Miniprotein binders against Uncharacterized protein slr1840. Designs and how they scored, part 3

Target 1, 371 residues: Uncharacterized protein slr1840, of Synechocystis sp. (p73408)
Amino acid sequence: MRQILIAPDSFKGTLSAGEVCQIALDVLAPEFDCVAHPLADGGEGTLEAIANNLDGQWQTVRVQGPLPDQTVDACYLWLPQEETAVIEMARASGLPLVPVGEHNPEIATSYGTGELITHAARRGAKQIQLAIGGSATNDAGLGLLMALGWQFLDSQGQSVGWGGQALGKVAEIIPPVLNAFPQVTVLCDVTNPFYGANGAAQVYAPQKGADPAMVQRLDQGLRHFARVVREFDGFEINFPRAGAAGGMGGGVAWALETKIESGFTAIAKLTQLEQAMAGCDLVITGEGCFDHQSPQGKVVGGVLELAKKINKPAIIVAGQCQLSQTVLPNVLKIFSLVGPDMPLEKALQHPQTALKKRLVQVKQYLIQSQN

## First folded at step 8 (miniprotein)

Design m2 (from m0 with A40L)
Fold by ESMFold2-Fast, scan of step 8:
Structure m2 (fold): chain B 371 residues (1-371), chain A 82 residues (1-82)
Amino acid sequence: as target 1 above (371 residues)
Amino acid sequence: SDEERLRQIAEKLKQLLDRAKEIIEKTGDPDEAQIVLFELELLISEARYLALETGNPDLYREVLRLLKELLRLIEDVRKKLE
């Protein structure tokens, strides 16, 4: 009996990774011994994918939102067996939480993300996975750090307050006593530095509501804060990836000595994907891109790279893909949801039906290819 | 940086684009065509994701131009291999 690992990404806009796994299990078992291993890249669907792969418990906390007068109910995932919390900053400090017309990275704060970290630490987390995509902020994680007990004072000895506007005011840093603090790993797929032409403010602040003048003020604030940090303990905050989430990548690496990993890599390690794949004869992976011009996603790419490294064959189930199975060394076959008997419109309207149909073909292929 | 990586990818994609054109226009080894297509697919995946994150509009436009050109040539190379 073949052992099959089902390790897909979500079919964005239609099916979660967990739903893809369930449909695959329904079609392929009991003909094959299947193991579900839903995945994500650190963006949308990350908490859901991890919760489905591991025995996760949802935690809901009332925290500070991205705007000063806003509070939000934010969920994070607690993994008791792993003693790990998985936090998406966007759920507390994200751009979607800001009403249209009120986006302003000079005032938006990451404080609520720090409150989630504090809650997880108090719960007993030994590890925290922090996904920092989708931020509304350009505050270098100052809000987050303030929630953890860090104090940032201006030249008059008063708190600098919240938002990207606070960075240029910092004159004194007072660190907290962090007893038994968990190890934080930041999930980050951007490589931007802290400041400069390719830095946090210049590249990302416009999408967060900044006009050109505000971008310049924010970049100057980041440069000022970098100087203050260097004077404080000699840390060079302007490194690749430090610009992620309005400089939070840099701020938390400095203050919390975080690890920084790609979203897929962190999730693959957390879920022991390589070990799961090694224990199987074949991996089935996929994603639901229906745009014929779009290439394979980060999850499918990562799974295929891993399968190649440990010499495991793979099958891809994709929404619509121009790749040939003969191009990819470990790929046995690619099955597209969109095909001769499933037009794009039908696949978009009935994604579960389209996926089931292709998985039946996968099953037939596997039965016939026993040599 | 993402911008630096995009420049590296754009350079590599240009090399592979020229190689793909050579295979299409001249007698090429089918195995060599397969290798070029494999490398193109991997780099296209990376370039697409990074292009969405870059703050350099000229580099972004160049990567998108190369991606569109390469998608057409992938189809041509695939047909040649049939």
Scores: ipSAE 0.000, ipTM 0.098, lowest interface PAE 24.3, mean pLDDT 81

Design m20 (from m0 with I35Y L42I)
Fold by ESMFold2-Fast, scan of step 8:
Structure m20 (fold): chain B 371 residues (1-371), chain A 82 residues (1-82)
Amino acid sequence: as target 1 above (371 residues)
Amino acid sequence: SDEERLRQIAEKLKQLLDRAKEIIEKTGDPDEAQYVLFEAEILISEARYLALETGNPDLYREVLRLLKELLRLIEDVRKKLE
């Protein structure tokens, strides 16, 4: 009996990776030995994918939201066997939490993300995986660090306060005493530096509500903070990846000595994807890309690269795929949810039905193609 | 321009890399070794800043490679001078 690893990304806006796995199991498990291994790239669906792989426990904490007068109930995932917490900053400090018309990276704070880290550390986490996609902030992680006991003072000896506007006011840094603090790994897929033409403010602040004048003020604040950090302990904060999440990549690398990994790489290691794949004869992976302009996603790409490395055949099930089989290593066949018998509108309205229909065809293909 | 300055720094770093190798191989003059380290530290700081500002991936990668190799040679020179 063939052993099949079901290792998909979410079909963004439509089906979670776990839901994709469950539908695949329902169709394929009667004929094949199937193992579900839902994945993510560090963005939407990351906590759910990990929870399904590692029997995680959800923790809900009331924390500071991205806006100064906002509080939110934010969940993170506790993995007791791994002594690891998995935190998505977007659940406490993310753009979706900001009402339409109120996006403002000059005032948006990452403080709530710091409160989640504090809660996880107090719970006994030895490792923290911090996914920093979807931020509302351009504060270089200043709010997060303040929640951990760091003090940032202006020239008058007063706290600089919250938001990207605070960066340009920092004159003095007072670190806390942190004994036995967990190792933090940041999940980050962008390479942008802290400031400049390709930096945090210039590239990402517009989507967070910044007009051109505000972008310039935010970039100047990041430059000022970089100078203050260099004067404080000699650290050069302007490196590739430092610009992620409004400079949080740089801020936490400096203050918490974090590791930085791609989201897929960190999740694949945590869930032991290579070992799972080695134990199977075939991998089925997929994503719900419906935009013909979008390239192959990082999860599908990572799975295919790994499958090629260990010489495993793969099948792709995708929402709408423009990729040719000739450019994909070890791919036996690509199945698209959208096709002549399934228009885009119908697939979007009934994604579970569309996916099940294509998985039935995957099953037929595998039965007819076996020797 | 910043691009021209960055290219000048890359060229100077290549010269310092070659000089550092010569000092390691021949044991060199301790004062000359200290001068090379001092000059390299100044240029490394400026190059890192400008490389990030230019947004040119090929030039940025070249500067990072030179910085990495130079830092390794600086450590080797320091070990040899102890």
Scores: ipSAE 0.000, ipTM 0.105, lowest interface PAE 22.9, mean pLDDT 81

Design m21 (from m0 with L42F S45G)
Fold by ESMFold2-Fast, scan of step 8:
Structure m21 (fold): chain B 371 residues (1-371), chain A 82 residues (1-82)
Amino acid sequence: as target 1 above (371 residues)
Amino acid sequence: SDEERLRQIAEKLKQLLDRAKEIIEKTGDPDEAQIVLFEAEFLIGEARYLALETGNPDLYREVLRLLKELLRLIEDVRKKLE
């Protein structure tokens, strides 16, 4: 019997990666030996995908929210066998936690994310995977670092406080002395630098509530902080990816000596995707919208790159796709949920039904190819 | 001891810096560049934890300085490997 690895992303807004896997198992498992391997790109559904793939334990901690007077219950995933914690910063410091009309990156703090890291470290984590999408903040991770014992002082020797407004006040940096600390890896798929026209404030602060004047103040704060860091220890914080999560990518790379990896790469390594794929004859992958040039195609793109590397054929099941299989290496066929027999509106209303229908066609295709 | 191991790693990291600079200055062998990256990343991980555990601020600062310099060079080599 052919062994099939089912390694999809979520169909964002409709089906989780785990739900996609379950529907595929229900259709294909009677005729094929199927292994479910739900994936994510470091954004929506990341903790759920990892928890489904590994024996994960949810940890709930009451922490500082993005606004100074806000407390939130935030969860992260503990992986005991891997001695690894997986943290989504958005669950403690994310834009969805801010009430409508109160978005303000000058005051929003990442302190709560630092509290999750502290909790994970005390639990015994040797590794932390930190997904930094969806931030409400433009504070370069200063709040996070303050929660870890870093001190940032103004010219009068007082704490600079929280929020993006604090960056321009930093005159002195006092690092903590740490006796033991986990290795942190940041999951990030944006390439934006710390400051400038393509930097954290210019590109992302508007969605976090900044008007043009505030964007300029925040960018100036990031530039000032970059200069202070350079004077402190010679680190150049203005590199590609450093702008992620309001500069948190840069801040933690500097302060915690962290690695920055694409979300897919980190998740694929953690879940041993290449090993799982090597044990199968074929991989089925997919997402809600596939275009190999699209930023949203990172999971499918990564799966296809791995499949090509180890010479495994692939099938793509996508919500909609404009690409021909002739331009993709190792791809046997592309199945789109949206087609002449399934209009977009119907697929969005009944995504489970639409996916099942296409997986039946995948099954028929695979049976025919055995003859 | 951990302090002696940390000093030993710092010395090895300095040697690795020289190798990385040589590769950056030349259009070098991709396989040699990859070996330097593997060695550097392994030592960086070990040095980070040992530096945190020594509680010696002078050794901690020296190792962090070397780690930051080496990470920059590793990134430059990685960009050339493409």
Scores: ipSAE 0.000, ipTM 0.101, lowest interface PAE 24.1, mean pLDDT 82

Design m3 (from m0 with A40F A47L)
Fold by ESMFold2-Fast, scan of step 8:
Structure m3 (fold): chain B 371 residues (1-371), chain A 82 residues (1-82)
Amino acid sequence: as target 1 above (371 residues)
Amino acid sequence: SDEERLRQIAEKLKQLLDRAKEIIEKTGDPDEAQIVLFEFELLISELRYLALETGNPDLYREVLRLLKELLRLIEDVRKKLE
């Protein structure tokens, strides 16, 4: 096998997808014709992975942070050839931006994410890829929509203001007058509905600072807003995925008439992964955790399914193997960074060395298979 | 391209509506029926976006009519399988 596609996810907390690709190139490229194709699942590392595949331009914008008295410098990726902007809401409205002890989804706003969208639209974006993981908010995207010119008024005709606490106050909706707007695709891998026992507030608000009483208030607000939206234009906002990012999945699907895709699917399409894989004889993919605790698996799973579809063999390089996990029949071999020769602690302390060691074994395996 | 996409969405909506009715009638699984109806709503949201893009007020009014009919169907599903 001569031509190899290197299509990994990041090794969370240790190596970026780009760094994984570079180490693989350093080990394999002298023996094989290698193509780097770093990937992401729509979460952390998404902008970097896309920028490494396409001629991306970083845009830094001063926007509203998640807290009312906070401004942040947030970056998004502009892809001029694709006329596409890639925006991670967490960079403007995310949990990491909130100081310890100040997490409060009743006041946290997504307004800054809307400012990034506005900036990208003015830049000339025809498409926006919006990754909505890592939110600090439970405002159903109201802040985002307000930044786009939407007005939400209470029973006294005043603005409801920001935060999840605003949802229960909405009595009137006034949409902006828009002639043309970029198509928004939301990157979302959760299936939670807008409200209820499995909804945005009950499942995710606790990690954003909500106590049980606040969770109930937020859920009631989401239910109230759902009713107001239904009365406004007949839209049923309580659908699977609508609960993502504190209800933003529902809010933007309703207001911006957006498309919702899995993060991997959107990124694979944008970077033309299928075409890249078709041009190679073998794909090497991987991630830092191949275990039950990892929230990852979407990238490796997606790559393996695509490889099976177009009849390409695959090799997995993972942080730690899950023995109970079922893999597709086109997988030739799995290489774990963690093993008898490399304890977890050592692999975490020296991730570059651990990965290089396993890639040398991958190279040896491929040479032996040719002979 | 927009006209072609509208035809594709219309055909998909017919398929999902037929599937939702079949599930309700034959299996009685409210969760499966609800998921199909939610897929239908996502596709009609895309149709609504395209209608706004084309600036066609008749098409936009038709989309709103379909949304109201969908809401009635969802309510019928909930009442029947309660």
Scores: ipSAE 0.000, ipTM 0.110, lowest interface PAE 23.4, mean pLDDT 81

Design m4 (from m0 with A40M L64W)
Fold by ESMFold2-Fast, scan of step 8:
Order: sequence, then C-alpha cells, then structure tokens
Structure m4 (fold): chain B 371 residues (1-371), chain A 82 residues (1-82)
Amino acid sequence: as target 1 above (371 residues)
Amino acid sequence: SDEERLRQIAEKLKQLLDRAKEIIEKTGDPDEAQIVLFEMELLISEARYLALETGNPDLYREVWRLLKELLRLIEDVRKKLE
C-alpha cells in the first residue's frame, strides 16, 4: 500500500485546509495509507492548520483591541511540547475587528498584540511565532512595544500615546529592563520597506481607512520614527519587509531582534513537513485559486520545491490552472476542479462536491498506476 | 544613591566578565566560570530593578545599553562552556 501525504493550502473563501484534508482522507484512506498535513502561508487559517498538525492548547486573553475604547477576547495557540506560542496579530489588532466606517490607522493600536506576547512569555514560551497579516494598524508596532514596557516620549517628556499619529511625536525612547525573553520569529511574505513610495503607509494604509492626506502624514511619521531609532542606537529600520503590518516588521526587528521568515517556511519547520514527506511515497497538495492570472500559491510552490529536493512525486489539485502539466519534473498530474464537467460557477457554489469529484479521479489515477 | 549604585554595578560587571574570560582561556574550568557568571546575573538583576527607579532618561539609556551589551557577552561566554 502506498503512503500518501496530503499537504494542501486552504481553498480561500470556500474550504479550510483541514476540510480539504478530511475530504481527501474520506476518498483515499480505504485504499491508501494517508497522512493529513494541512498547511498555511501565515495568513488566514494559520493557527487552525498548526493546531491540526500539533497538540495545541488554545489560550483566550482579554486584550486591548485596535481602537482605543475597544476590548477583545483574542486567542493564540500554545504548543507545550515545542515550548512555542503561535500568535496572529490580527486576532487582537486586526482590520476585521474594526466596525465599518471606523477604520483609522492614525489611532489604531497594536497594544493588544503586545499583551498576547506578554501572556505567552509568562506562560513559559521560549519561542514565539508572530504572524503579522491582516493588521488594522500603521503604528510600527509602537503599541505592541508599549505593552512590553517600552516608553516613547514627546519633546515635553509625556507619552506619545497610541496609533500611527504618535510616530511623528517621538522625541525619546526608553526601553524596558528585560528579564529573559522568548525568541520572536515574524512570519512575513511582503518585501515592502518601512517608508517611501513602496512603504507601509503608501501601499497599505488606504485599505485601513486612510485618505491621501492621512497617508502622507503616516509616511512622514514613519520617516521621523526611523530617524529617531537611528539616533537612539544606530539601527537602520528601512529594510525590505520592515513595512509589513504598518511598519511592525521593522519595529519588532529593531526592538526585539526578531528573526523574519516566510510564513510557509516557518510553518513547514514547526510542523516538520520535510520529515513527514520523507516518510511517504507521494504528496498530494493543492489550493482553491480560481483566478488563472494569480501566481502560483506560496504553499503549493513550497511543497513542490520540497518534494523535488527529496525526490518525491507530487499531484496537484487546484481550483483552476492554466499552467502546463510540466510544472516540475516530479509533478505527475494536475487535477483542476473547474473543467468540462464542472463550470466555474458550480465549483464556487459547491466546493466540497467539486473537490470530492476530482479526488475520486485522483484515486482512479493512483489505482491504475499500481501494478 | 541609585545612580551611584548603578555605576558601581557596571564597573563590577566589567571586572567579572574579564575574570570569566580569563578562567576559560587559562584553566578551562567550567565550574569556576559558571560561579562568576552566576554572580554577574545577580548584579544584572539588581541593575534592572534600579534602572526602573531612575527618573533620569539619559542614565536609563546608558545603563540599558551597557546591560544589553553585557548580556550578549555573557551568552557568548556560556556557549564556550557547552
């Protein structure tokens, strides 16, 4: 009996990675030894994918929300065997937490994310994986750092307060006196610098509620903060990836000396994907992208590169694909959910049915290829 | 005063770090080096507490920079003892 690793991304907007794995198990497990290994790229579904692979304990903490008068119950994942906490900043400081019409990156704070980090550290975390997608903020992680004991003062010696508007007021930085602190790894797939035409404010602040005048003020604040940081300890905060999450990538790299990794790479290492793949004869991966103009997904791409590295054949199940069958030498076949028997509208309306239908075809293909 | 005590701790920490390095280079006795490093950790803990009580931002920044540097050096010395 062939051993199959089922290592998909979510079918965004339709099926979680765990649901994709369950459908595949239901179809394939009677004939094959299957191992489910749901994946993510550090965005939506990341905590759920990790919890599915590892014995994780959900921790719920009441923290500061993105708006000053907001409190939210935010959860993070504690992995006791790994002594690791996995935190999604969006659960405490994310755009979905802000009511329609109240999005404002000049006042939105990342303080609650810092409270989650503090809770994890007190729990005993030796490592923290911090996913920074989906932010409501453009505060360079200032709120997060304040929750960790950092003080940022204006020219009159008073606290600058919260939000992106505070960055331009910083005249003095007072770091906390730190006891032992866990190693923080930031999960980041964007390359934007801290400020400028391709920086945090210019590229991402509009989706967080900023009009053009506000974007200019926020970018000026980031430039000012970068100068103050350089004067404080010589750190150059304007590097590729520093613009992630309204400059949080830069802020925490500076203050906490974080590592920065792609979401897929960090998750693959944490879940021991390479070891799981090495123990199998074949990998089935996939994603639910139905837009043929979209580039290859980071999860599928990463799985395929890893499979090639260790000489494992792969099968792809994708929503819609215009790519040649010859994507990589180790790819045996690509199955598209959309096809002559499954038009796009039907696949979007009935994703579970569409996926099951294609997995039955995968099963038949695999049976026919056996001696 | 707290400020004078912080300066005394800084000087003592520099002396102890030099002693730990000397022990590793000359005798290679990890137990003797660990005792010195433990004394340094106690002084660093005291310095952390005192730094929080100062109302002088310049002194706090000076002490913080020193502690940050010393913690890195202590970690480097510990790696040699593994």
Scores: ipSAE 0.000, ipTM 0.167, lowest interface PAE 18.5, mean pLDDT 82

Design m5 (from m0 with L64W K68I)
Fold by ESMFold2-Fast, scan of step 8:
Parts: C-alpha cells; sequence; structure tokens
Structure m5 (fold): chain B 371 residues (1-371), chain A 82 residues (1-82)
C-alpha cells in the first residue's frame, strides 16, 4: 500500500486545512495508507492547522480589542511538548474585529496582542510563534510593547497613548524590567519596509480605513518613530519586512530581538513536515485559490520545493487552475476544483462536494497508475 | 554582581553626561567629544544587557533615563562634529 502524506493549506473562506485532510482521508484511506498533515502560511487557519497536527491546547484570554473601548475573547494555542505558544495577532488586534465603517488605523491598537504574549510567557512558554497577518493597526507594535511594560512618553513626560497617531508623539522610550522572556519568532511573508512609498502606511493603511491625508500622517509618524529608535539605541528599523502589520515587524524585531521567518517555514519546522514527508511515497497538497487575483500560494509552493529537495512525487488539488500553469519535475498531476465540469459559483457554494469530486478523481488516477 | 556593575555604569554615565554637557555648552575639542561618544556607546551596550537581567526596577529606570539623556546630548555633539 502506498503511503500518502496529505499536506494542504486551507481553502480560504470555504474549508479549513483540517477539513480538507478529513475529506481526503475519507476518500483515499480505504485504498491507501494516509497521514494527515494540515498546514498554513501564518494567516487564516494557522492555529487550527497546528492544533490538529500537534494536539494543541486552546487558551482563551479576555484582552483589549483593536478599538480603545473594545474588549475581546481571544484564543491562542499552547503546545506543551514543544513549550511553544502560537499567537495570531488578528484574533486580538485584527481587521475582522472592527465593524464596517469604524476602521481607523490612527486609533487602532495592538495592546491586546501584547496581553496574549504576556499570558503565554506567564504560562511558561520558552518560544512564541507570532503570526502578524490581518492586522487592523498601524502602531508599529507600540500597543503590544506597552502591554509588555514598555513606556513611550511625549515631550511633556506623559504617555503617548494608543494607535498610529501616537507614533509621532514619542520623545522618550523606557523599556521594562524583564528577568526572563521567551524567544519570539514573527511569521511574515511581506517584504515592505517600515516607511516610504512601499512602506506600512502607504501600502496597507488604506485597507485599514485611512484616506490619503491619514496615510501621510501615519507615514510621518513611522518616520518620526524610526528616528527616535535610532537615537535610543542605534537600531535601523527601516528594513525589508519591518512594515508588516503596520510596522509591528520592525517594532518587535527592535524591542524583542525577534527572528522573522516565512509563515510556511516556521510552521513546517514546528510540525516536522520534512520528517513526515520522508516517511511517505507521495505528497498530496493543495489550496483554494478561486480568484485569478488571489496571492500565490506559499504553502503549496513550499511543500513542492520540499518534496523536490527530498525527491518525492506530488499531486496538487487546487481551487483554480493558476497552479496548472506551473511545471515542476516532481509534480505528477494537478487537479483543479474549478473546470469545465465544475463552474466557480458551484464550487464556492458546495466546496466539500467539489473537493470530494476531485479527490475521487485523484483516487482513480492513483489506482489506474498502479496497473 | 550585575546590580553593582549597573550602579558603576550609572555613575560613569553621569560623569560622561556632565562632560558631554560641558563640550556642548562651549565649542569643545572634537577629539575629546569623539572619545566621550565612543565610551558612552560601549557603556550603553553593556548597560542595556545588564538592565534586562536585573530585577531592580528603580535602578533600571534610572540607568535608562541617563542613557536617553546622554544619547540626546551625543546627537548634539555629532551635529557639531559633522
Amino acid sequence: as target 1 above (371 residues)
Amino acid sequence: SDEERLRQIAEKLKQLLDRAKEIIEKTGDPDEAQIVLFEAELLISEARYLALETGNPDLYREVWRLLIELLRLIEDVRKKLE
């Protein structure tokens, strides 16, 4: 019996990576020896994928939301064997938590994300994986750092307060007393610098509710904060990736001396993907890219590169046919959910049925190729 | 101890702060200003490391306030030397 590793991303907005794995197991496991290995890129579905892979424990904490008058119940994942916490900033400080029409990166705060980090550290985490996608904020992680005990004061010696508007007011930085602190790794797949034409405010603040005038004020705030940090300890905060999550990538790299890794790389290491793949004959991977304008899949790409490195054949099951244009030596076949026999609207409306249909075709392909 | 070393650094930073103020208040010797800047930068790096390991918040805050004041004065010295 062939050993098959099922290592998909989520089909964003339709199926979790765990659901994709379960459907594949239901179709393939009677004829093949299948291992489920759900994955993520550090964005939507990351905690669920890791929890299913490593039997993680959910921790719910009442924290500050992205708006000053808001509190939210936010979950993070505790992995006791790994002594690792996995935190998605979007669960505490994310764009989905802000009601339509109330998005405002001048006031949105990352403080709640810092409260999750504090809780994880007190629980005994030696490592924290921090996924920073989906932020509502443009505060360079100031709120997060304030929750950890950092003080940012204006020229009158008063706290600068919260939000992207606070960055331009910072005159004095006082770090906290930290006797021991976990190693933080930031999961980041964007390359934007801290400020400028390709920086955090110019590129991402509009989707967070900023008009052009606000974008200019936010960018000036980031530039001012960069100067203050440079005066404080000589750190250059304007590097590629520093602009992620409204400058949080830069802020935490400076303040917490974080590592920055791609989401896929960090998750693959944490879940021991290479070891799991080495034990199998074939890898099935996939993602639900249903829009021709959707970003390229980091998970599928990463799985394919790893499979190529260790000489394992792969099959791709994808929502849309963009991946069918990719020619790789170790890819046996690509199955698209959307095709002549399955229009986009039907696949979106009945994603479980569409995926099952394609997995039945994968099963038939594999059975026929054995003969 | 780390606390004793941090106190020594705080005392040295106060001395460097006074020296830097004197240099800034008059058109100082560029070589003397450069030495103050170099010595302060070394102490800043050591103080940051030791401060993160200490459990004395008052001493830690005192050292960091002195570091920030010195860094602002160092910038004034650098502007005079450039």
Scores: ipSAE 0.000, ipTM 0.144, lowest interface PAE 20.7, mean pLDDT 82

Design m7 (from m0 with I44F L64E)
Fold by ESMFold2-Fast, scan of step 8:
Structure m7 (fold): chain B 371 residues (1-371), chain A 82 residues (1-82)
Amino acid sequence: as target 1 above (371 residues)
Amino acid sequence: SDEERLRQIAEKLKQLLDRAKEIIEKTGDPDEAQIVLFEAELLFSEARYLALETGNPDLYREVERLLKELLRLIEDVRKKLE
C-alpha cells in the first residue's frame, strides 16, 4: 500500500485546506495509506490549517478594533507544545472589520494586534508567528508598539495618537522600560519598501480608503517617521518588506527585531512538512488558482520545490491551473476542477462535488498506473 | 556564507533564464520555456527568503540590487514568451 501525503492549500472562497484533506481522505484512504497535512500561505485559512496539523487551542480576546471607537473579539491560536502563538493581524486590525464606507487609513490603528501579542506573552508564548496580511492600517505598526509600551510623542510632548496621520507628528521615541517580549516572526509575502512609488501608502492605501491627497500625506508621514527612526538609533527602515501592512513590517523589524519569513516557509517549518513528505511515496497538493509565475510564491510552488529536493513524485489538483499545458519536473499529472466537463459556475456552486469527482480520477489514475 | 550562497543561486538562475531565451529563439517551444521559468521563479523565491531572513537591513540593502536584477531578468523572459 503506498503512503500518500495530502498537502493542499485552501480553495479560496469555497473550501478550507482541512475540507480538501477530508474529501481526499474519503476518496483515497480505502486504497491508500493517507496522511493529511493542510497548508496555507499566511493569508486566509492559516490558523485553521495550523490547528489541524498541531494540537492548537483557540484563544479569544476582546481588543481594540481598527477604528478608534471599535472593539472586536479576536481569536489567535496557542500551541502549548511549541510554546508558540500564531496571530493573524487581520482578526484585530483587518480591512474586513471596517464597515463599507468607513475605510480610512489615516485613522485606522494596529493597537488591537499589539493587545493580542501581550495576551499571548502572558499566556507563556516564547515565539509568535505574526501574519500581517489583510490590514486596514497604514500606521507602521505604531498602534501595535504603543500596546507593547512604546511611546511616540509630538513636538509638544503629547502622544501622537493613532492612525497613519500620527506618523508625521512623531518628534520623540521612548522605548518601554520592560523589554522582555517573545521572539516575533513576521509572515509576509510582499516585497514593497516602507515609502516611495512602490511603498506602503502608494500601493496599498487606496484599497484601505485613501484618495490621492491622503496617499501623499500618508507617504510623507512614512518618510518623516523613517527619518526620526534613523536619528533615534541609526536604523534604516526603508527596505524590501518594510512596507507590508502599512509599514508594520518595517516598524516591528526595527522595534522588536523581528525575523521576516514567507508565509509558506514559516508554516512548513512549524508543521514539519519536509519530514512528513520524506515519509511518503507521493504527495498530492493543490489550491484554487495556481499561478507559478508569482514571485511572492504559492503553496503549491513550495510543496513542489520540496518534493523535487527529496525526489518525491507529485500530483496537483487545482480549481483552475495556469499550467494546464505544461509538464513540470516530478509532477505526474495535473487535475483541474474546471474543465470541459465541469464549467466554472457548477464548480463554484458545488465545490465538494467537483473536488470529489477529480479525486476519483486521481484514484483511478494511481490504480491503473500500477498495471 | 549567505552572500556566497546568494551569488551561487543568482548564477544558476541566470543560466536558467539564458536557457529559456535559447528555447524561445531556437525551438519555439513555449511549454519547455515555461518549465524553465517556473524553476527560475522558485529559485528566486529561495534567494529572496535567504536575504530577508537575516533581519539585517544593511546586509539586505547590499543584496537588494542583485534581487532587483534577477527579477528584471525573469520579467524580460516572461515578456518574450507573451
Scores: ipSAE 0.000, ipTM 0.118, lowest interface PAE 21.6, mean pLDDT 81

Design m8 (from m0 with I44L K68L)
Fold by ESMFold2-Fast, scan of step 8:
Structure m8 (fold): chain B 371 residues (1-371), chain A 82 residues (1-82)
Amino acid sequence: as target 1 above (371 residues)
Amino acid sequence: SDEERLRQIAEKLKQLLDRAKEIIEKTGDPDEAQIVLFEAELLLSEARYLALETGNPDLYREVLRLLLELLRLIEDVRKKLE
């Protein structure tokens, strides 16, 4: 084995995917031809992983925050070679931007996310990757669309305004002319429909500040908007994944004809992971799952599935892992940071030291198994 | 500047850690603490990228240390509610 692809997720709360790659390079590169390919699943660390793979540039824009009288400085990633912008909606319209006690999905708006999209389009983006996790909103992306020039009018011909409360007021839709607009891909890992018992409002509005009465009002608003959209152009907005980010998944799929992909799939395609893996003899992947209750992450799972597809052996380096080779037949060995010689507390206090120790063991394993 | 932004993030993370401690002492609600953690994770992801660009590893290490303390506090609260 001469060529190794290092394709990890972040070790959440301890090491970025880039840091994991750098430690692996420091240990393995003297003996092996190593390629760093840090990854993410569309959540924490996504922009950083992409920036490290594709030499991205941060763009900071002052935009509308989730609350009507709020402005925020939000950043997105510009990839000049790919003519692609990567936007996390939570940086403009996210739950963390709302002060504790002021969470209210009836008034929270996605308008600022639309301003980031507008800025990226003006920058020259031909593609936009939109990660929609962490929203404060239940407005079906109406705010976002209004920032793009869409008009939503009530029965009196006035703008419906912002927030989830606006959905139930929509009587007329006026689309803009979007000549030369970028193609948008939404990164989404939930399957919830637009409305109903498993829909956006019923499942996610409570964490955004909704009491039971508000949840019912929001769900009725989503149902009303779905009917108006169907009457407007025949589009059925109530599909799996449409409920993501307070219905934004549905809203932008309808209005912008977006594709919806899992975060890992979108990142893997954007960074050409399969091509990178095909050029190597072995893949090393990993994540920092220290909670026995958490299932295996999307990144590690996706890497292993891809490695199996193209017949590449894999090694897993994980914070704590109970998987066996029998379950994962293409996995040569699993190295856990936590073990009898490395208690959980020490691994959390000194994650770089713990990871380096295990990578030295990986190196020894590879040298001994070279033939 | 990027270094000034990192300092702002470090200060915000210190405030979030203090808020998480306050939540644990007064309400004991791990869900409220998880909201604070989500805020910290978002800020940390920005700090990681900026730290790499500006080359200030000491400030980045401070941010990471604060996040680890926050994660421990949330885990301690979860154990108390078992």
Scores: ipSAE 0.000, ipTM 0.203, lowest interface PAE 18.9, mean pLDDT 82

